# Ledger of designs, part 33: VH-VL binders against Probable ATP-dependent RNA helicase DDX59 (DDX59)

Target 1, 164 residues: Probable ATP-dependent RNA helicase DDX59 (DDX59), of Homo sapiens (Human) (q5t1v6r416to579)
Amino acid sequence: NVRQIILWVEDPAKKKKLFEILNDKKLFKPPVLVFVDCKLGADLLSEAVQKITGLKSISIHSEKSQIERKNILKGLLEGDYEVVVSTGVLGRGLDLISVRLVVNFDMPSSMDEYVHQIGRVGRLGQNGTAITFINNNSKRLFWDIAKRVKPTGSILPPQLLNSP
Short names: E, the ipSAE of ESMFold2; O, the ipSAE of OpenDDE; V2, 0.75 times the mean of E and O plus 0.25 times the DockQ between their complexes.

## First folded at step 21 (VH-VL; framework fv_zilovertamab)

Design q2 (from p3 with heavy chain S59K A61N, light chain N53K; at its last look DockQ between E and O 0.05; V2 from the best seeds 0.00; counts 0 for: pae O 9.4 > 2, placed apart)
Fold by ESMFold2, look of step 21:
Structure q2 (fold): chain C 164 residues (1-164), chain A 121 residues (1-121), chain B 107 residues (1-107)
Amino acid sequence: as target 1 above (164 residues)
Amino acid sequence: QVQLQESGPGLVKPSQTLSLTCTVSGYTFTDYWIHWVRQAPGQGLEWMGIINPSGGHTKYNQKFKDRLTISKDTSKNQVVLTMTNMDPVDTATYYCARLHWDFSGEYFDYWGHGTLVTVSS
Amino acid sequence: DIVMTQTPLSLPVTPGEPASISCRASQSVRRYLAWYQQKPGQAPRLLIYDASKLATGIPPRFSGSGYGTDFTLTINNIESEDAAYYFCQQRSDYPLTFGEGTKVEIK
């Protein structure tokens, strides 16, 4: 029940691609969880989402207390936030959420984390989409990504398939 | 012309409170986050904290959390660093710098000239 | 806190020759690494951001490389005006942290 989309996006183009996704009526289904690998970047991106689109957005990372993180995630599910920008794996609290769209803005450093992150979408009677931005910085994982995604029928980017 | 300028006392006494002002010009104050960095004489740079002038959200280096407040005055295009209980080890040049964000990058592009603060009796 | 270690701390250079400075992070900072130049009595000047992107107005003899934990600033064709302190800075994690600096001096 998870549609996995892999997009080739160079780092300078990632923000533009994210905003295209947030404006795409077919792809954008709140609540949305966006994964990034930089805490300052998460803070800046969540502000930019709110300023540019008007969507209610906030960031989560390990510098926030466990109570703050739980409240933000509860707010996402209750509609207080439409978009949450999070750094990587945040533990048990993240395991309990279910969203309509996950965007891996930054590809995680392991397939275990990838599986965990895409697993936030599509639970119990809901259609869901996980979109992952990939480029040469994730070259180590290309084979594993292809093995995981290819059986789902999703089209893989040529740049991934043509890697040496 | 983008400019950041630090101002404040060059000398404070131990245990007193330091107040430094970063005044900006040549751009829209609320569009760019500002951080404070200090440099002790003959030493490297130390990040102190950052503020979003739109709304006033801050993040501090926990080393300074109990002593440091960063605030803003939008009407004056100013960010203010306040640090309590100053000690001679806090003698340093204090800089402010702005954080550029656009669709392609994030970086600290403009820095102030710095202001030396000496903590001595 | 992520510790940024620069090597060497002092680098005598000859005009016209290349030079390089290493910056190592105690854990991965991915691409989120910047290089700054600081001359005596002046503010830092941004040279490189995101490990390899040349900042506006910086001569192309400066370049940066690296990803993760190991980064290099390269100065090709050293000029006398390049004598300065050089610092790396990570912005991947709070607190943001700087290397100790490398003093580049003309021999």
Scores: ipSAE 0.749, ipTM 0.885, lowest interface PAE 1.2, mean pLDDT 89
Fold by OpenDDE, look of step 21:
Structure q2 (fold): chain C 164 residues (1-164), chain A 121 residues (1-121), chain B 107 residues (1-107)
Amino acid sequence: as target 1 above (164 residues)
Amino acid sequence: QVQLQESGPGLVKPSQTLSLTCTVSGYTFTDYWIHWVRQAPGQGLEWMGIINPSGGHTKYNQKFKDRLTISKDTSKNQVVLTMTNMDPVDTATYYCARLHWDFSGEYFDYWGHGTLVTVSS
Amino acid sequence: DIVMTQTPLSLPVTPGEPASISCRASQSVRRYLAWYQQKPGQAPRLLIYDASKLATGIPPRFSGSGYGTDFTLTINNIESEDAAYYFCQQRSDYPLTFGEGTKVEIK
């Protein structure tokens, strides 16, 4: 089962909000997957996470070789990395059983991608948490997100509920 | 609209403790990290530390780690710098600065005017 | 700590001419390099971030280039109002560090 949390977070506040999450003893369950929408963002955010929080962090995206990606994922599963910042390069079916927290730093481009990314947690009967940052830049998906998350009993941001 | 303002004593005696306050306005206090940077007269800029006003997370320049503390007062929208055992070498203009971050970069987007602190007997 | 070295430390420039300031890092900072302008009695003002990105409100005569260890701030068609100190700053690693500063003087 995946606990879904939708947070209204403006772009300038996202990095700070992520740091807060990673520093929250109740939320931070390593290893953590953080999804972003661009490769540069992944690199920058991963470095920032490592610098600010001291957590072992690395980025993964299409610009990294297959060997590098394999090593990163292996390290993730083996506990070498506490945070992995990823673009949508993780293939479907990839078994990341150890992941207990997913943060959608950027709202996925589609609900299919959303489901795919949050599906990285809560596998094999394990409980997981998926936190998604949302703002007006993702208004296209407001309805779909609300429709999907509302039945779970999760609290939605007023901005989301009041949007057409 | 966004404003940062440093305040505190302009004069501190050697071995005394400096306390400076950065008061912020024009935005949600907990949305942005705050840095402290100082500049000795005629010298370059020196980064001192950073704080997350939301949870109070801090990181310090190791140079000051033993005598520097950065804290927050959310009720007053203030970040406080405390530095013990002040020495004349610590004479400088002290700045607080707001951190901006997005996928294109990270930088100080707003600075206080700075406050001069002179350490002298 | 990453040491940032600027050259020159003093740069006299004739109005209308270009000015170039170099900043070298003791180790690679990738593109995580910013340039600031500081006038007497004022706080630093951001000019360039991430090596080459122009900050909001900064005139396009300012530009930055470089990657890794060597960076350059260029001021084209320098104006009298550009007389100031200029600092580079890296954010690749903590502690954040700045260059010594370059004093640009107008002849």
Scores: ipSAE 0.014, ipTM 0.567, lowest interface PAE 9.4, mean pLDDT 90
ESMFold2 (binder alone), look of step 21: mean pLDDT 91; pTM 0.926

Design q3 (from p3 with heavy chain S59K A61N R98K, light chain L54R; at its last look DockQ between E and O 0.04; V2 from the best seeds 0.00; counts 0 for: pae O 10.8 > 2, placed apart)
Fold by ESMFold2, look of step 21:
Structure q3 (fold): chain C 164 residues (1-164), chain A 121 residues (1-121), chain B 107 residues (1-107)
Amino acid sequence: as target 1 above (164 residues)
Amino acid sequence: QVQLQESGPGLVKPSQTLSLTCTVSGYTFTDYWIHWVRQAPGQGLEWMGIINPSGGHTKYNQKFKDRLTISKDTSKNQVVLTMTNMDPVDTATYYCAKLHWDFSGEYFDYWGHGTLVTVSS
Amino acid sequence: DIVMTQTPLSLPVTPGEPASISCRASQSVRRYLAWYQQKPGQAPRLLIYDASNRATGIPPRFSGSGYGTDFTLTINNIESEDAAYYFCQQRSDYPLTFGEGTKVEIK
């Protein structure tokens, strides 16, 4: 059972919002998976999380070897990392990972990937939360987002509902 | 103010190993990612690789990975580019540059002046 | 590798008028596109990052737009000092590839 929260966040404000979420005792349930759509962005954001919050953070993406990815995921399960920043590239490697909080820092390019990413929440018999940042760059998916989330009773951003 | 200065030999012979240093002045050496970009005479820019001096993590353009190493010397505030088996096609101006960001996601590049490396007999 | 194609390769301009340079990526780079200015004998200078954000200290006559594969740098009210080479760079995937460059020159 996954609680899906959609937040309207312009690109320049995304890092601040993420840090607010990571400091919120009601939302922050380590370990946290953060999804981004850029490999350089994953590397930079994971470093920012460490420097700003002090949380143990690392990035994972396709420019890392399969062995490196497996070692990072092992560290996640053993508590060596509180935050992992990932691109949407590692679906096979992430299929066995379960967390209580997912943040889609960048909205994925398809609803199939969105479902895969939020599906990391709540496995192993625990409920969880998926928070997704959207803005006009995700406009082509607004209808699909509304269709999936509106029936759950979650409040959608007015900017999404009022989009032309 | 943060400044970058490339230094190294202006001339190397084919098959020799090139070593270039990027010296960072100021207090910010470990705060930024440093990348190397080269520009052959009269041609465009080519990205070579990047290093995080704080942890030493690197990413390379795959075309260079067999001969390219980017490393750090924190005691001297330096990033070092090493390329083995130099070839005349590697003749270029080599730049180091740093990538900066803040909470708003801005990227600010400070670039060195570049150093010309000629590969010739 | 993502190929970045710039058009035109040469752009004569008249002072006071606007000019535009296009950059097309071989696959989506989303917003992760930067624009640089380079004068002969100098290092590149960052103008625009994330497709549309001006870097610190860049005059407002420079603007960028686009998302995905198609991007535009616009220079309004061209000044003599704007004569230079302009390059786009994608920052979405490694390697961080550049466009071929556009030479902007005063008519």
Scores: ipSAE 0.403, ipTM 0.769, lowest interface PAE 3.3, mean pLDDT 84
Fold by OpenDDE, look of step 21:
Structure q3 (fold): chain C 164 residues (1-164), chain A 121 residues (1-121), chain B 107 residues (1-107)
Amino acid sequence: as target 1 above (164 residues)
Amino acid sequence: QVQLQESGPGLVKPSQTLSLTCTVSGYTFTDYWIHWVRQAPGQGLEWMGIINPSGGHTKYNQKFKDRLTISKDTSKNQVVLTMTNMDPVDTATYYCAKLHWDFSGEYFDYWGHGTLVTVSS
Amino acid sequence: DIVMTQTPLSLPVTPGEPASISCRASQSVRRYLAWYQQKPGQAPRLLIYDASNRATGIPPRFSGSGYGTDFTLTINNIESEDAAYYFCQQRSDYPLTFGEGTKVEIK
């Protein structure tokens, strides 16, 4: 139920690629959950999303109060936000049934985290899409990603297939 | 099992600085934010500020921003409220409180017993 | 700041009857509204969160409703132990703000 897309994206090109995805009518299905690896990154990226795309965006991470986090998640479910940029830690264990698109802006630190993050979509029989940015900085997970995604029929970047 | 306890002077002179300590127990200190709320005698509740014990991030009610500081002592599992230039109008019961939120969506507020602070000459 | 206005400020109620307290926000707080009970000499206790969710351990006779700017706390079949002050609080935006409080008295 989750369509997994793996994109080779170098770090300097990640923001641009994200904006392209968010501007793609076939891919963009609000609300969108974007996962990043740091709090500051979440804040900065969310701000950039708002400024560049005009979409209603907000960040969520451990520096947000519990009340704020709750309100953000409630807002996401209620359609108050079109994009939520989150650290991976906060994305775990939540049932966000309305989320239809997940973007792993930063490669998850583990396959367990990957599964948790992409698991935010495709709930209750709904179709969802998970797009993951990958590059040489995440080569440790190339084999695991390929192993997981290849059976789904999804096209993998040649860089992954040619890696030992 | 979760416990919050306010401690500090019950009497402060005008223009002096108030220092209150919230000691927490029964959970991992850095896991939850701590609020400060006060209540003047016979009056309503007033939110003062909040701190994240993990990183020390704070938010303040603008009403108190110029004279209120909330800090933490991780080694003691304590949050400290410091308020300068106290006035009789600041006489109130001061509470520290913790919000507990889990993935079930259910909320719990854990409050200290409160400590009365009287500002008087 | 979001101003929370409660009505009435005083509410005498006969045991067994229902009590209803209103809370109005100066702007929409969506569902981010909580109700607290406070008895003399005690800290506030959470009753309702997110406008209509009863906190754990709170009797079913307590219920909350509303969305946006208008909210209601209802106490059905009021008991003598329900004599207390009740406060609404918004969590939509900082600073967090409370209503003035309503004193529920048992006749």
Scores: ipSAE 0.006, ipTM 0.571, lowest interface PAE 10.8, mean pLDDT 89
ESMFold2 (binder alone), look of step 21: mean pLDDT 88; pTM 0.907

Design q4 (from p3 with light chain N53K; at its last look DockQ between E and O 0.27; V2 from the best seeds 0.00; counts 0 for: pae O 9.8 > 2)
Fold by OpenDDE, look of step 21:
Structure q4 (fold): chain C 164 residues (1-164), chain A 121 residues (1-121), chain B 107 residues (1-107)
Amino acid sequence: as target 1 above (164 residues)
Amino acid sequence: QVQLQESGPGLVKPSQTLSLTCTVSGYTFTDYWIHWVRQAPGQGLEWMGIINPSGGHTSYAQKFKDRLTISKDTSKNQVVLTMTNMDPVDTATYYCARLHWDFSGEYFDYWGHGTLVTVSS
Amino acid sequence: DIVMTQTPLSLPVTPGEPASISCRASQSVRRYLAWYQQKPGQAPRLLIYDASKLATGIPPRFSGSGYGTDFTLTINNIESEDAAYYFCQQRSDYPLTFGEGTKVEIK
């Protein structure tokens, strides 16, 4: 069971919003996956998470070696990292049963990717939460997101619902 | 009102170190990242690196990683580019540009006028 | 690195006619594509960001379209002042990369 939360967050406010989420005792359930859509963004955001929140954070993306990726994943599962900032490389084909919170910092490029990323939580009967940041830059997927999330009973941002 | 202005020597000898300064005004210095981009005469644009004035975090293009340093002076609202071992091939107009901030990528909403740097003996 | 390829590299246009410039990315850059105008002796000026969003102060005769790998900048009703180089730029991944540039000339 995955609780899907869609938040309207303008790009300049995303970082601060993420920090708020990570500092929220009700939401923050380590390890947390944060999905971004660029490699450098992952690195920078992970560093920012560490510096601002003090949480153990690491980034994972295609520029990481296979060994590094394996170690990161192992560390994630073993609790070495409280936050893992990832591009789509982590969102596909992995069974990360320990993950209880996913934050889509950047809106996935497709609903397929969205499903893959939020699918990292709520496994084996566990409850999970997926928080997705959305704004006008994601207008291409507004209808699809609304269609998918609305039936779950989750509240959608008015901006999303009022969009043509 | 937002302004970026590059300043530095227009002429550098080979093997010498280039130092350029980007002075920003019209907004809170620490709110926006600054890029450096150069353009060789008659050529396209080449991204060099980026700095976050808030904290000083930097990232560089692989091509320049070994000889490029970008720093900041918050008291002066300045970003400084330092590039060692200059070569004639580094002759270009150098621009600083303000980043529209998000972690999905960046685009440049404001550019400096650029400063031509010629590397010649 | 993501390679951005523009076509054509030179585009002569008659005033009043539309101009279209293509930009192709070697891999998907999603919506993270910007277009810049650069006139001789000037810095680039942002025209379009996120593939289709018009930058502040840019005339509406400029428009962008595309997603993924194929993008188009369109200048409707070309004016003499539009003579310039135009560059696409992706911000999907670092290093940031630009197209070669297209020289738009007024006939």
Scores: ipSAE 0.007, ipTM 0.574, lowest interface PAE 9.8, mean pLDDT 90
Fold by ESMFold2, look of step 21:
Structure q4 (fold): chain C 164 residues (1-164), chain A 121 residues (1-121), chain B 107 residues (1-107)
Amino acid sequence: as target 1 above (164 residues)
Amino acid sequence: QVQLQESGPGLVKPSQTLSLTCTVSGYTFTDYWIHWVRQAPGQGLEWMGIINPSGGHTSYAQKFKDRLTISKDTSKNQVVLTMTNMDPVDTATYYCARLHWDFSGEYFDYWGHGTLVTVSS
Amino acid sequence: DIVMTQTPLSLPVTPGEPASISCRASQSVRRYLAWYQQKPGQAPRLLIYDASKLATGIPPRFSGSGYGTDFTLTINNIESEDAAYYFCQQRSDYPLTFGEGTKVEIK
C-alpha cells in the first residue's frame, strides 16, 4: 500500500508546487524520487533543487553512461542523495530502491508506468507517499486514475471528477 | 543587452581541429546553459551539444561524441567548442544559444549571430 | 534520435491571410516543442515555446498548438516581414532535434 495523492497542477505551476512539497516538513522525507518526462528538464530541475534548497540532488536518465547510472543508484541506496530526478524507471536495482516519497512531476503516459513508478514507495514494510501532478494533458487516464485511487480513500481533485 | 557572439577561424583544413568561442555579456554567465547548433549552407539546423557553465556538465549528440568537446572559461565569460578531425561536410554556420529557465518555462531565448566555418584544402 | 518532419517545405503566402505549418515528431515530445523564425542572413528567433506559449516580444498573430506528436504554427494576418524560414525543435530528448524548415515566401 502506498498513499496516492493526486494534485491538479497546470504545467507552468509544477515547479512551484514541487518546491512547496520539498519544503513541507510533513511531506518531505528524503530520499525523494521525482519523475519527469523530459531529460533536459530532469537535468535543469535537479540543478535548481540543489541551488534553491541546498538539498543534494542529481538527475538520472538514459543519456548518462551505464557506469554513471550505477554510481547514482548506489549513492541513492547509501543515502548520498536527498532528491533524485528521473525520466523513468531507474533500471537495475529498481526492486531494492526504497524511498518515502515519490513525486510524479509529469504524469506518465500509461497506468502501467504509473503503477511501476509508485511501486518504489513503501517497500519492505515501509510506509510512503506518491504525489502525482495532473492536468488536462492527462485526461486520457482520468478514468483509470479515479478507478485506482478512489478505493484508497484519497480525495481526488474536483477538476478530475468533473471532467467529461 | 543580452548578447552572445561566436568567433573563430573562417577556414579550417581537413583533419585539423576547430576551436570556436561563444562570448556572452549582459547577464551572469553561470546562470544559463548554452548549446551549440550548426547549419550547413542552404540546409536546416543541427543540434551539437549543450553545457552547464556553472558546473561544466555537457551532453553531446551521438554523431559528434568522439570528436566534440564543449568547455567553458568563466573568467572570460566564454564557452568553447572544440571539434577534431574536421571534414568538408562540417562546413556550416555555427551558433551558440542561451537556455532560459524559470519557474514557468524553459526555452532558448537568445542566439548569437553565428560564424561561418569552411572546411577546405 | 527523434525525427521532426515539417510540412510543407515551401509555403507561398499572401499578405493579410493566415498560414499554417505542421511539425510531426517520430515519438511523443509532449509539450516540449519550440518554433523559431530565421530570416535570410540572420540567426534563429524564438517564436513559441512549450508548444503554445508565445515568446516575449513576439506579435500575437503567431500562435502554436499541439501536444505529443502533431504540432502546428499558425501565422494570422501574414505581413511581408514574415517571409522567412520556420523551424520546429523538440527538447524532450537528447539530441534536441530540429525540423527541416519551411520557407514562407510572399507570392
Scores: ipSAE 0.798, ipTM 0.901, lowest interface PAE 1.0, mean pLDDT 89
ESMFold2 (binder alone), look of step 21: mean pLDDT 88; pTM 0.869

